# Designs tried in a protein design chat: VHH binders against q84jc2. Part 331

Target 1, 232 residues: q84jc2
Amino acid sequence: MSKMRNLVEEKFLEFYESWVIQLELYLHQLLIAHNNNTMSETELRHLISKLTTHHKAYYTAKWAAIREDVLAFFGSVWLNPLENACSWLTGWKPSMVFRMVDRLRKSRVVLVEAQVKKLEELRVKTKFDEQKIEREMERYQVAMADRKMVELARLGCHVGGESVMVVEAAVRGLSMGLEKMVKAADCVRLKTLKGILDILTPPQCVEFLAAAATFQVQLRRWGNRRHYVTHS
Key: E = the ipSAE of ESMFold2; O = the ipSAE of OpenDDE; V2 = 0.75 times the mean of E and O plus 0.25 times the DockQ between their complexes.

## First folded at step 21 (VHH)

Design pi11 (framework vhh_8fcz_2; at its last look DockQ between E and O 0.92; V2 from the best seeds 0.83)
Fold by ESMFold2, look of step 21:
Structure pi11 (fold): chain B 232 residues (1-232), chain A 125 residues (1-125)
Amino acid sequence: as target 1 above (232 residues)
Amino acid sequence: QVQLVESGGGLVQPGGSLRLSCAASGFTFSTYFMNWVRQPPGKGLEWVSGITSDSSYTTYADSVEGRFTIIRDNDKKMVYLQMTSLKTEDTAVYYCARSPEEVQAIWEEGYFDYEGQGTQVTVSS
């Protein structure tokens, strides 16, 4: 029996499933390119362009969906519980990707001093933007709690249709504020990803994108394996 | 027809302030990412700042961050650039520009499909 909440969740679940399948196909291409040192710079840039287009398409679809129902993206039905637990404002925490860059540097990716300096500058900028969003989120929660307390006090004193309308208005206000914060976080994610890819050479970009896709695919596999192992 | 009309330019001394305005018409303003771009004397177009359709995110070129503030008013169909601590290097014709797709506008600075006629800003002693 199907228990989908609304069309937004149903539509994005279908989109996300297709999106992940395509990401896995691109991951295969990234791994071949990573292991094959004979690919030209033009070929590498074309592959990188496919990946960046794929990531931009995710945000385009997401922003269309959050205009309809941003709350669907908090505890998303299209993500398994492990994926949801790793989310910060409906996605990966922007500064976390620098841990991935650091791991690549320790294993295989050789960066020149100019790249290291630019990556550190970007890390600082990304963290600064994260902190601004976190301050806005905290301020928003306080503002919503104050309004909510007043409206809920009125709800407790007035039972009936008026109380339902006040609750609905409070939920709409929360959703609109959350939408803006999620879009701000996504903008930081987009700028951070673009910034990293602009600093890295094409072979380094392929290695980074492969590592990122591998992490995302493994996170999904681990979460799904947990469910199937316990119920199979 | 799409129109973007800039105003508020002028002559100011270094360290001074100006507020540029851009009036938009002929399109659904509230759905577009909006930009300021500038053309310094003898140079090409340089992206300055951008703002998402709902003001959820603003972004700035490194050269102006901390000194310039982009603001929009969707009810009045206006975008503004509040400029402070102006430098001689800020001398340029400033254009208001719109971007048709917001994710791409965040991804690629200077992505736009229409710009206005411009307003001259001159910073000199």
Scores: ipSAE 0.777, ipTM 0.903, lowest interface PAE 0.7, mean pLDDT 83
Fold by OpenDDE, second read of step 21:
Formats: sequence, C-alpha cells, structure tokens
Structure pi11 (fold): chain B 232 residues (1-232), chain A 125 residues (1-125)
Amino acid sequence: as target 1 above (232 residues)
Amino acid sequence: QVQLVESGGGLVQPGGSLRLSCAASGFTFSTYFMNWVRQPPGKGLEWVSGITSDSSYTTYADSVEGRFTIIRDNDKKMVYLQMTSLKTEDTAVYYCARSPEEVQAIWEEGYFDYEGQGTQVTVSS
C-alpha cells in the first residue's frame, strides 16, 4: 500500500522537485567555474550569491510549510529512505559540512592559518549549538510520553466526539514544539553555511558549494537507485 | 502605524546589569524576527542580538555573547534584552528593530528596520 499524502506534502514535493532541478543547474555552473580559472572574482561572487539565494529560498519555503504541518517533514515523502536516514532534524547535520571542508583541504584547497583558526572556532560553536538542540529534543521527546499523552493514546483514534478533539489538540501542541526544534536546527544550518562562506575565498566557496551540491545530488541518485524510487 | 518603544536604559557601573524592554504595536508582532541594535557614541549602528518569531532560536554578536540574553513575549508584544557584565564599550543608544524576513535575518545581521527613539545605556565608573 502506498502512503497517502496530504496537501502540504504534495505542495512541498512539487517545490522540492523544482528546487533540486535548479540545484543541478547551479551545480553545473559551479563545476564550470571551478574548472575555469578565467572567471573574475565578481563573477564568482555572483554565482555564490545565486546559490545562497537558492538555499535561502528552500528554508523560506520549508518554514512556511512546517507552520502548516511540521510532521510532513518527519516523513519527508519527497526524499528517499537513504536521504531520510542521513537527515538530522529534517535536514543535513551542520557539523557535517566541516568534514567536507577537511576533505577539500586534503585535495586542492589551501587554507591560510587565519582561515583554519576561524573554521575551528566556527566548528566548535556549531557543535555546541547542535548539542543544545539535541538536548532540547531529547527533553521534548521524553515529555511526550507523559500521563496525559498516554491516556490519549489509550483512547485511540476509534473514539469519537470530544475525545477526538482532545487528541487533535494534543497533536497540534506537540507539533508546535517540533516546529521550534526544526527551525532551531535550520538556523544553525544557515549560520554554519554563512560562516563557512565568510571564511573561504570566492574560489574556495565555489569548490565547497560544488562539493556540497554534488554530495546532495549523488545521495539522492544513490538512494533512488537502491530503492527504485521515482518522484516525478 | 508601526511603533517600537524602547525603555529600561540608564547609568550603570561596569559589571552591572540592565534589562531593556521594547513594546511593539501596529504590526503582526508574532510573525517578525526581532532584533536589538545599538549605536555607540561617534560610531555607526551595530547589530547586537536577534530572536526568531517563535523564540526557536536566538543569536548574538560576538561582543555580547554570553553576557546578553534576548527574549520575547508574543502575547504581550514585547521583546527584552537582559544585559549583564556590562562594559564601558556597551555604552550606546539601544534600539529595537524588526526584520521582515526571518531567513534573511538569520543569514545576515544587518537585515532590520527600526522606528523607535531608542534608550540610552551608559556604562561608566
């Protein structure tokens, strides 16, 4: 049996499909820029700006959608199981990008000492913020199993009338908490990404963004192939 | 009419504490990212702190991190700035400011509008 999708899922699925297509186009441009030493700094900055705008657009759309139904993002029907398995609070884990930076450093990217220092500071801050969110999420998840929720769960969905209304209200309350956690995580993502881009030179930014986009696109491709998933 | 009214400023010694308040009206407060910004004497406007519309996230300038705390009450349409361990360099006129877009406000610290008169904070021995 196929999973039923609600309106929020359908709308975001459509958005995400378009968004990914555009990301692939930008990836192509990034790769060209990376392999083309003739592009000016102005041109590189313009390309970087397009990518950052694209990412900001994703979170703008996401935050609008989670206001309607944050639970949709814990299923994320627009993602394959591999993508979902790699998700931390409905997205990429912020600290992961530092691994990407490290990989670049071992290849072609040469960072000066000042950059390395700033990246380390940012990494520490990012990790700290992640842990804060994880602690809050843990507290929240534990609190969900309070006696009130247990009683509601016992009543089940087969109880009509006032009981159903109470259950729905409780779920709404839980959703609000989840929304806050998701937004918090996204804020850390945004700040981490911005922080990295502020530290790197334009050529380095292009290489980093290309690597990140490649990883995202390939993860999607690998997952789709493995699970025979077709979204379009 | 959009109104942001700051209060709570004053004279305090180094190491002291102050709590600033901002009363907002004339717009849907609960949908806006809110900020505190300040203008030191003879200097330009600088961003101090921000908070998401639902208080899911707070952020601070490096210069105030660990010393200042921003909080908001959407029911009362208030935003607050608890300042501790105040330094002479914290002397400034403090303004409450709103950001029209949350994502952009998170992305860059200088994305805000402010309409209030501000409140003077003076840290001096």
Scores: ipSAE 0.828, ipTM 0.922, lowest interface PAE 0.5, mean pLDDT 91
ESMFold2 (binder alone), look of step 21: mean pLDDT 82; pTM 0.848
OpenDDE, look of step 21: ipSAE 0.813; ipTM 0.913

Design pi12 (framework vhh_8fcz_2; at its last look DockQ between E and O 0.89; V2 from the best seeds 0.85)
Fold by OpenDDE, look of step 21:
Structure pi12 (fold): chain B 232 residues (1-232), chain A 125 residues (1-125)
Amino acid sequence: as target 1 above (232 residues)
Amino acid sequence: QVQLVESGGGLVQPGGSLRLSCAASGFTFSTYFMNWVRQPPGKGLEWVSGITSDSSYTTYADSVEGRFTIIRDNDKKMVYLQMTSLKTEDTAVYYCARSPDEIQAIWEEGYFDYEGQGTQVTVSS
């Protein structure tokens, strides 16, 4: 079935495609840095900074877009079905990145005990924050089903200007709640990412970021091949 | 002109509670991330808590987590800090501060461009 994309979807699609291209370029640099081990700490920190800036730019753009239409992100047309299936509240699940950290421990990267402890503390905190958000999301969803959706269904049986206005108001109310949940989730994402990077050394950060970016890029590629998604 | 005016400070015994208020004016309050920061005697400025422009997310320093609650009212252009289970080490001048970039404010604790005059909080037996 064909769906007409709204303006928010089109704009963000364009942005995201460009953003991913840039991510791939950074990934290449990360891999070079990781494999050669010739870069100075200053150079590594600079590279890390570029990546973090890139990620912050994504959320800046996202938050601007969700103010316009948060619902667009619950059916993200810029993602393939596999990417969407792996999404938690319109993005990556914060606790998931600790799998990447675990991978580091199994590689040539040696984490000291102090780092391991801090990472565990961060993991616990992250999971706790996720659960809080999930509970709130459930509350919104249930509330919607009990009141707004019933009303929408009832009103949907009638055609009229007044009914349309009521429906629109109801949708706006829902959207406001969803926007808050999405922003909250993104805040947890940002805090988790920053937390990890603060615990890791610059070389470890590079490896972590490379792993994360690789996973993201590969997931997109796998999904595109599997579902025959074409991106411009 | 931008103004942030703190109030609600005072003397309290350990274990007590205080509620700080910050009145904002001179800027679009509802678009800013708001913070509370504090300066203990003889120490530097430390970040305490932050809240997103739409109250979607709140964050706290480890030292105050579970004891302090940050709340804002965009209609009244107010930000509050409810402090409970106060400790002697909570003694400080408390400031409210605004962050123009929410993403950066979340990323870096204590990222702000303007702060108020402060209100004194003293926790003592």
Scores: ipSAE 0.893, ipTM 0.954, lowest interface PAE 0.5, mean pLDDT 93
Fold by ESMFold2, look of step 21:
Structure pi12 (fold): chain B 232 residues (1-232), chain A 125 residues (1-125)
Amino acid sequence: as target 1 above (232 residues)
Amino acid sequence: QVQLVESGGGLVQPGGSLRLSCAASGFTFSTYFMNWVRQPPGKGLEWVSGITSDSSYTTYADSVEGRFTIIRDNDKKMVYLQMTSLKTEDTAVYYCARSPDEIQAIWEEGYFDYEGQGTQVTVSS
């Protein structure tokens, strides 16, 4: 059946739908806090904590799921085609969040020069970490191409149980390597997010988190509209 | 029940190298984020480095980045800290520490629930 999903995809689809609904509810709270200057610092920090906890919960669920099937996260059934097309190693590219930071620099809330310096240092570190992962992915792709050639040779020479075992071993090797690279990318995402939030003040954190959630929600809404209208 | 036993500390000259070892037992080592933390003389604990359960990601305090390398061997239930270009300010008791949640450990430096008894590293002429 053309719409059949494996257990990992079914479980994570349900999780992700709920997770995005909750993100939209938090976005509403972020927008109220952003547009209302009467909230206390304690209230802002509590809201920020809810958002960071929500993001950490996403990665907790994701890492459990990729242990079972990392390939489900490449071309995911819980994302629309636009969301999938924008993915870098199963998620947002860590350095892209600095576009939202750049908007904060041009907003009415002025970043202090010490914050600007720290943010630029973090941007450089984030890009460096991205490049390391990209180099590892390139090496992995080359190694897997060589392994595939051995697999094909084995299949051609040995039909039956040995050929199946060689294919299964190659797939397991691919999955283990991909899992490590996905986890590395997620660590860079988590460290980058934490680093930004540590540099920004609570009101600036609310503004940043609102921008990030808005982008994610709008990308999903726009991609869903296009998907339902355009067939083929 | 959980046991972490550090070793490999000693006296070393500035600029020297040293490798610390930590033997783990009493828990499923291969599923835990692992850390090195240190306590310099007369100071509190300072997080040094961490590594994910599958070695997919390593992270370091700014003060040791580029000089220290964290490594693990899940088959032997060991974690190591390879230290090079040692400075007098690296003098401390070094502890191996376990984090109960990998995502939280990546998010929050120094997030751990168990540490060993430590091994002394002294960097002096």
Scores: ipSAE 0.781, ipTM 0.906, lowest interface PAE 0.7, mean pLDDT 84
ESMFold2 (binder alone), look of step 21: mean pLDDT 81; pTM 0.828
OpenDDE, second read of step 21: ipSAE 0.887; ipTM 0.954

Design pi13 (framework vhh_8fcz_2; at its last look DockQ between E and O 0.96; V2 from the best seeds 0.86)
Fold by ESMFold2, look of step 21:
Structure pi13 (fold): chain B 232 residues (1-232), chain A 125 residues (1-125)
Amino acid sequence: as target 1 above (232 residues)
Amino acid sequence: QVQLVESGGGLVQPGGSLRLSCAASGFTFSTYFMNWVRQPPGKGLEWVSGITSDSSYTTYADSVEGRFTIIRDNDKKMVYLQMTSLKTEDTAVYYCARTPDEVQAIWEEGYFDYEGQGTQVTVSS
């Protein structure tokens, strides 16, 4: 059991390090494309496709690893403490991505009325899906508390193998529920990202993806630098 | 060997309800994203709804959201489409369809590699 958890963590840590390195390389390409107003629409769409493929590959690997051990993704060893503090159900909170869009709007990205309307519709839909997941999280938390009380009662009466089987079944049920919630959250993340990219023009998509990658890379760099400075 | 067999179609009045069923065989049903797609008279296929392999997430075309519900039972290898508040525009042949890559299925609707023979739904007064 413990051996399987360590294997899953080690394998995904290795994947994540490679994935972030490639994201940094794509970030450089995005920044070049942002500064070069003469790139063709075809070239921009190809670069955007590389980024979207890279993000889809992350979720493909993540869902495979979650099937092995979803608990490895809570307090993930491959994330530094700052990255873990910013995590919501093992990833970025879907509705928070609209803050990135709002930031771009305040600087360089000009959106027409049709885009603004579609983005607001998507924001509302994303928040609705988030709230649905949070209601499921509430039920999960209550179920976990109830099963903890069952385990405490078991320890008090020292009931044998029958109580162990009940606890094992309860843990499996809660783990499966948690896996579903993480996957649901990831689906909302994928739909939200796709929705934003469908609304934006190719140059706007490049600027958005560059901002998102910059934030993620800088969050990791800053967290790693802080960890490096304060280690013993 | 792969089979998807739809049933439950019929003639119904506007505002009515129907429940479509899809029986799956010949593949590992529990690992596939499942879809309902439809073909209205004289038109091409349009995607209606999808559900992840573990039922963790469901998604719907705007035209049916709030009226249709997709459900699956992995033990029985069944997919269902509960349709309510039916409109004449819902008249179509409805097909059950599968998608092996779930991340791609969530990313882009209407992506599938196999569909059944279909069941006719006719909404008419």
Scores: ipSAE 0.754, ipTM 0.895, lowest interface PAE 0.7, mean pLDDT 83
Fold by OpenDDE, look of step 21:
Structure pi13 (fold): chain B 232 residues (1-232), chain A 125 residues (1-125)
Amino acid sequence: as target 1 above (232 residues)
Amino acid sequence: QVQLVESGGGLVQPGGSLRLSCAASGFTFSTYFMNWVRQPPGKGLEWVSGITSDSSYTTYADSVEGRFTIIRDNDKKMVYLQMTSLKTEDTAVYYCARTPDEVQAIWEEGYFDYEGQGTQVTVSS
């Protein structure tokens, strides 16, 4: 089944493809930094800064795009089915990254007690924020089956200019709610990421970012192979 | 010209409540992240709370979490700070401040490019 992509989908697809390419380049640098252990703290901080800037750029672009069409992100055509299946409110689930942190603890990374405590506090906060958003999202999802959706269903059986206008208005209303939820989720993502990076040392940050980027890139590769998705 | 005018400050007893208001003008209010910051006597500026342009997300300093609530009205170009369970350590001049980059605002607390003149909040027995 072929689907015509809208302008938002096309533009963001192009952006995301470029963004991922750049991420892979940064990943390579992170891996080099991690494996050589010859870089100064200043150099590591610079590398971390480049990565964080790159991630912030993604959300800047995303938030601009969702203002135009948030629904495009609930069927993200720039992601393969595996990536989409792993998405929570159009992105990675914030609490998921703590699994990556746990992995660090099992590796060469030694976290001091103070770090562990702070990470746990952050995890609890992150989870709490996720739950809040989930409750609100559930409310919106349930509300979608309200009078407006009934009207949409009813009007959808008829062709007419007035009906189309009513449908469009209803969709806009729903989209506004969804946009807020997506943006809220992204804020939690950003806060969580920043929080982790603030707790970790520069070498630990590099390892964490490398792990996160590796996971993202590999997930994309695995999904592409499995579902025969081609990206230009 | 850009203006942020705070009001609502005053003297209150510990455990009391105050509601601060900030009136914005001279810029597209609905596109900015808004903050409240405060400066306690003899101390530096500290970030208190922030709210996204569309009220999708609110955030608070640990010291005020659960006690303060930030709200905005884009139609009126207002941002509010409802303060409850006030403590003596909440005594400060409170400022509203704008942040043009919302992503950066979320990333770094207290990142802003303009702040108002402030309103005095005094919590004392």
Scores: ipSAE 0.893, ipTM 0.952, lowest interface PAE 0.4, mean pLDDT 92
ESMFold2 (binder alone), look of step 21: mean pLDDT 83; pTM 0.856
OpenDDE, second read of step 21: ipSAE 0.889; ipTM 0.952

Design pi14 (framework vhh_8fcz_2; at its last look DockQ between E and O 0.93; V2 from the best seeds 0.86)
Fold by ESMFold2, look of step 21:
Structure pi14 (fold): chain B 232 residues (1-232), chain A 125 residues (1-125)
Amino acid sequence: as target 1 above (232 residues)
Amino acid sequence: QVQLVESGGGLVQPGGSLRLSCAASGFTFSTYFMNWVRQPPGKGLEWVSGITSDSSYTTYADSVEGRFTIIRDNDKKMVYLQMTSLKTEDTAVYYCARSADEVQAIWEEGYFDYEGQGTQVTVSS
């Protein structure tokens, strides 16, 4: 209530609300496909294509918004506190999806040895890419802290504790590097999702996409409290 | 008019190195995902590597990962492919290619809308 949004935040909030609503509608279709053992492979591939197109549209919109203001995505007003707490570089952690695949394997999804081998190879590659991004993020955090310490020492010697404005300027001065890191993280997310869907059969893809959409929808519904950002 | 001009190919021994260059003109280079693709003798086109418009992410075919490095210079409108530890199966015509839709290019390897005329790389004992 006491927060003020900028234009980038407002536009993406409106997009995200519509995007989640459409995801819920696709989830309904996924659940029907899950329960209907007479659907053809062509029908399953068409549904999978709708879901993958929907996910690609999210990143297309996000990257356009990041080019305008990447800092809007660090503490996003369109995510509730539970969603924000689960966020890694403005989104889900790529390696987390393998825990979801593992859970499905224990329940109902049977994988051939070749699929298991490919999934493990993808998991290792995904984790390697994550670690590379985490090292780069740490480098930027150290650079920001070093700049902050010098600027705070200068202000402390001159006027006093005006640290908030100096910290804000230092963070904004590093925002270009943050844009690259967020985009790199999103590329890993896209590659990981595509890799999993390429390894799984169409029925297995429907199972995976349904589980992923269910988790995402439930996380938003359960974590939501009344937020005025969704009612303006 | 869109142009992509490749150069730097040649004859090398197995284990050797080459650096390919691609000069781009006629479009807003800094907004495009860029690719290297290749056509081995008597075979179809094979995607090799790609790089996002801001160099935030690079991706490689399994067959070249660890040996090839894609680099771009947006100020010079250039794309490079640094090739090392070359093998006879790397023999091909190499093409530089662009993709307008970066999300789709990351999603589907080999998605592109324009390619150059190519440069020949021959790896032989």
Scores: ipSAE 0.777, ipTM 0.900, lowest interface PAE 0.6, mean pLDDT 82
Fold by OpenDDE, look of step 21:
Structure pi14 (fold): chain B 232 residues (1-232), chain A 125 residues (1-125)
Amino acid sequence: as target 1 above (232 residues)
Amino acid sequence: QVQLVESGGGLVQPGGSLRLSCAASGFTFSTYFMNWVRQPPGKGLEWVSGITSDSSYTTYADSVEGRFTIIRDNDKKMVYLQMTSLKTEDTAVYYCARSADEVQAIWEEGYFDYEGQGTQVTVSS
């Protein structure tokens, strides 16, 4: 079945395609930096800064888009089914990145005790924030079965002038709530990422960011191969 | 003209509570991330708390986490800071400050482009 994309979907799809391309370029640089111990700390910090700026740009664009249509992000057409399946409130689950850090620890990355402690503290905080958002989401989801949403469901089969107004009002109400939840989740993502990068050394940051970018890129590739998604 | 006017400061005993208010005007308040910052005597500016434009997310400095609560009312163009369990080290001039870039404000604590004139909070026995 063919799905007609709305304007927000189309615009963000275009943005995301370009954003991913740039991410792949940065990934290449991260891998080079990781494999070659020739880069100075200043150079590494600069590379990290480019990546963080890139990620911040994503959320800037996202938040602008969700103001227009947050519902577009709950069926993200710019993602393949695998990517969507791995999404938590329209993005990566913040607590997931700690698993990446754990894997780094089991590899060549040596974290000092102070770093481990800080990471654990951050993990706990992140989990707490996630749970808080999940509780709010649950509450909101239950509340969705209110009079307006019931009316929306009923009127969905009979579209008239008056019914359209009711439907639009219901959708607006829903969207406002969802937008807040999505934005909250994104804030947790940003705080978690920043927190990790603040704890890690520049070389460790590079390795972490490379791992994260690799995962993201590979997930996209795996999903595309499996489900044949066209993104242009 | 952009204006941020703080109020609600005063003298309070340790363990006490205060509620600060900030009245905003001269800009589209509902699109800005809002902050509270403070300057203790003889010290530099310290970030205290932030809240997204739509109140979707709040964040606090570790020193005030669990004791302070930031809230905003976009209809009234107000931001508030409820302070509880106040300590002597909370003594400072408190400022409200705006951040146009919400992503950056979340990423970097204390990122803002305008601040008010401040209100004095003194915690003393």
Scores: ipSAE 0.901, ipTM 0.957, lowest interface PAE 0.5, mean pLDDT 92
ESMFold2 (binder alone), look of step 21: mean pLDDT 81; pTM 0.841
OpenDDE, second read of step 21: ipSAE 0.896; ipTM 0.955

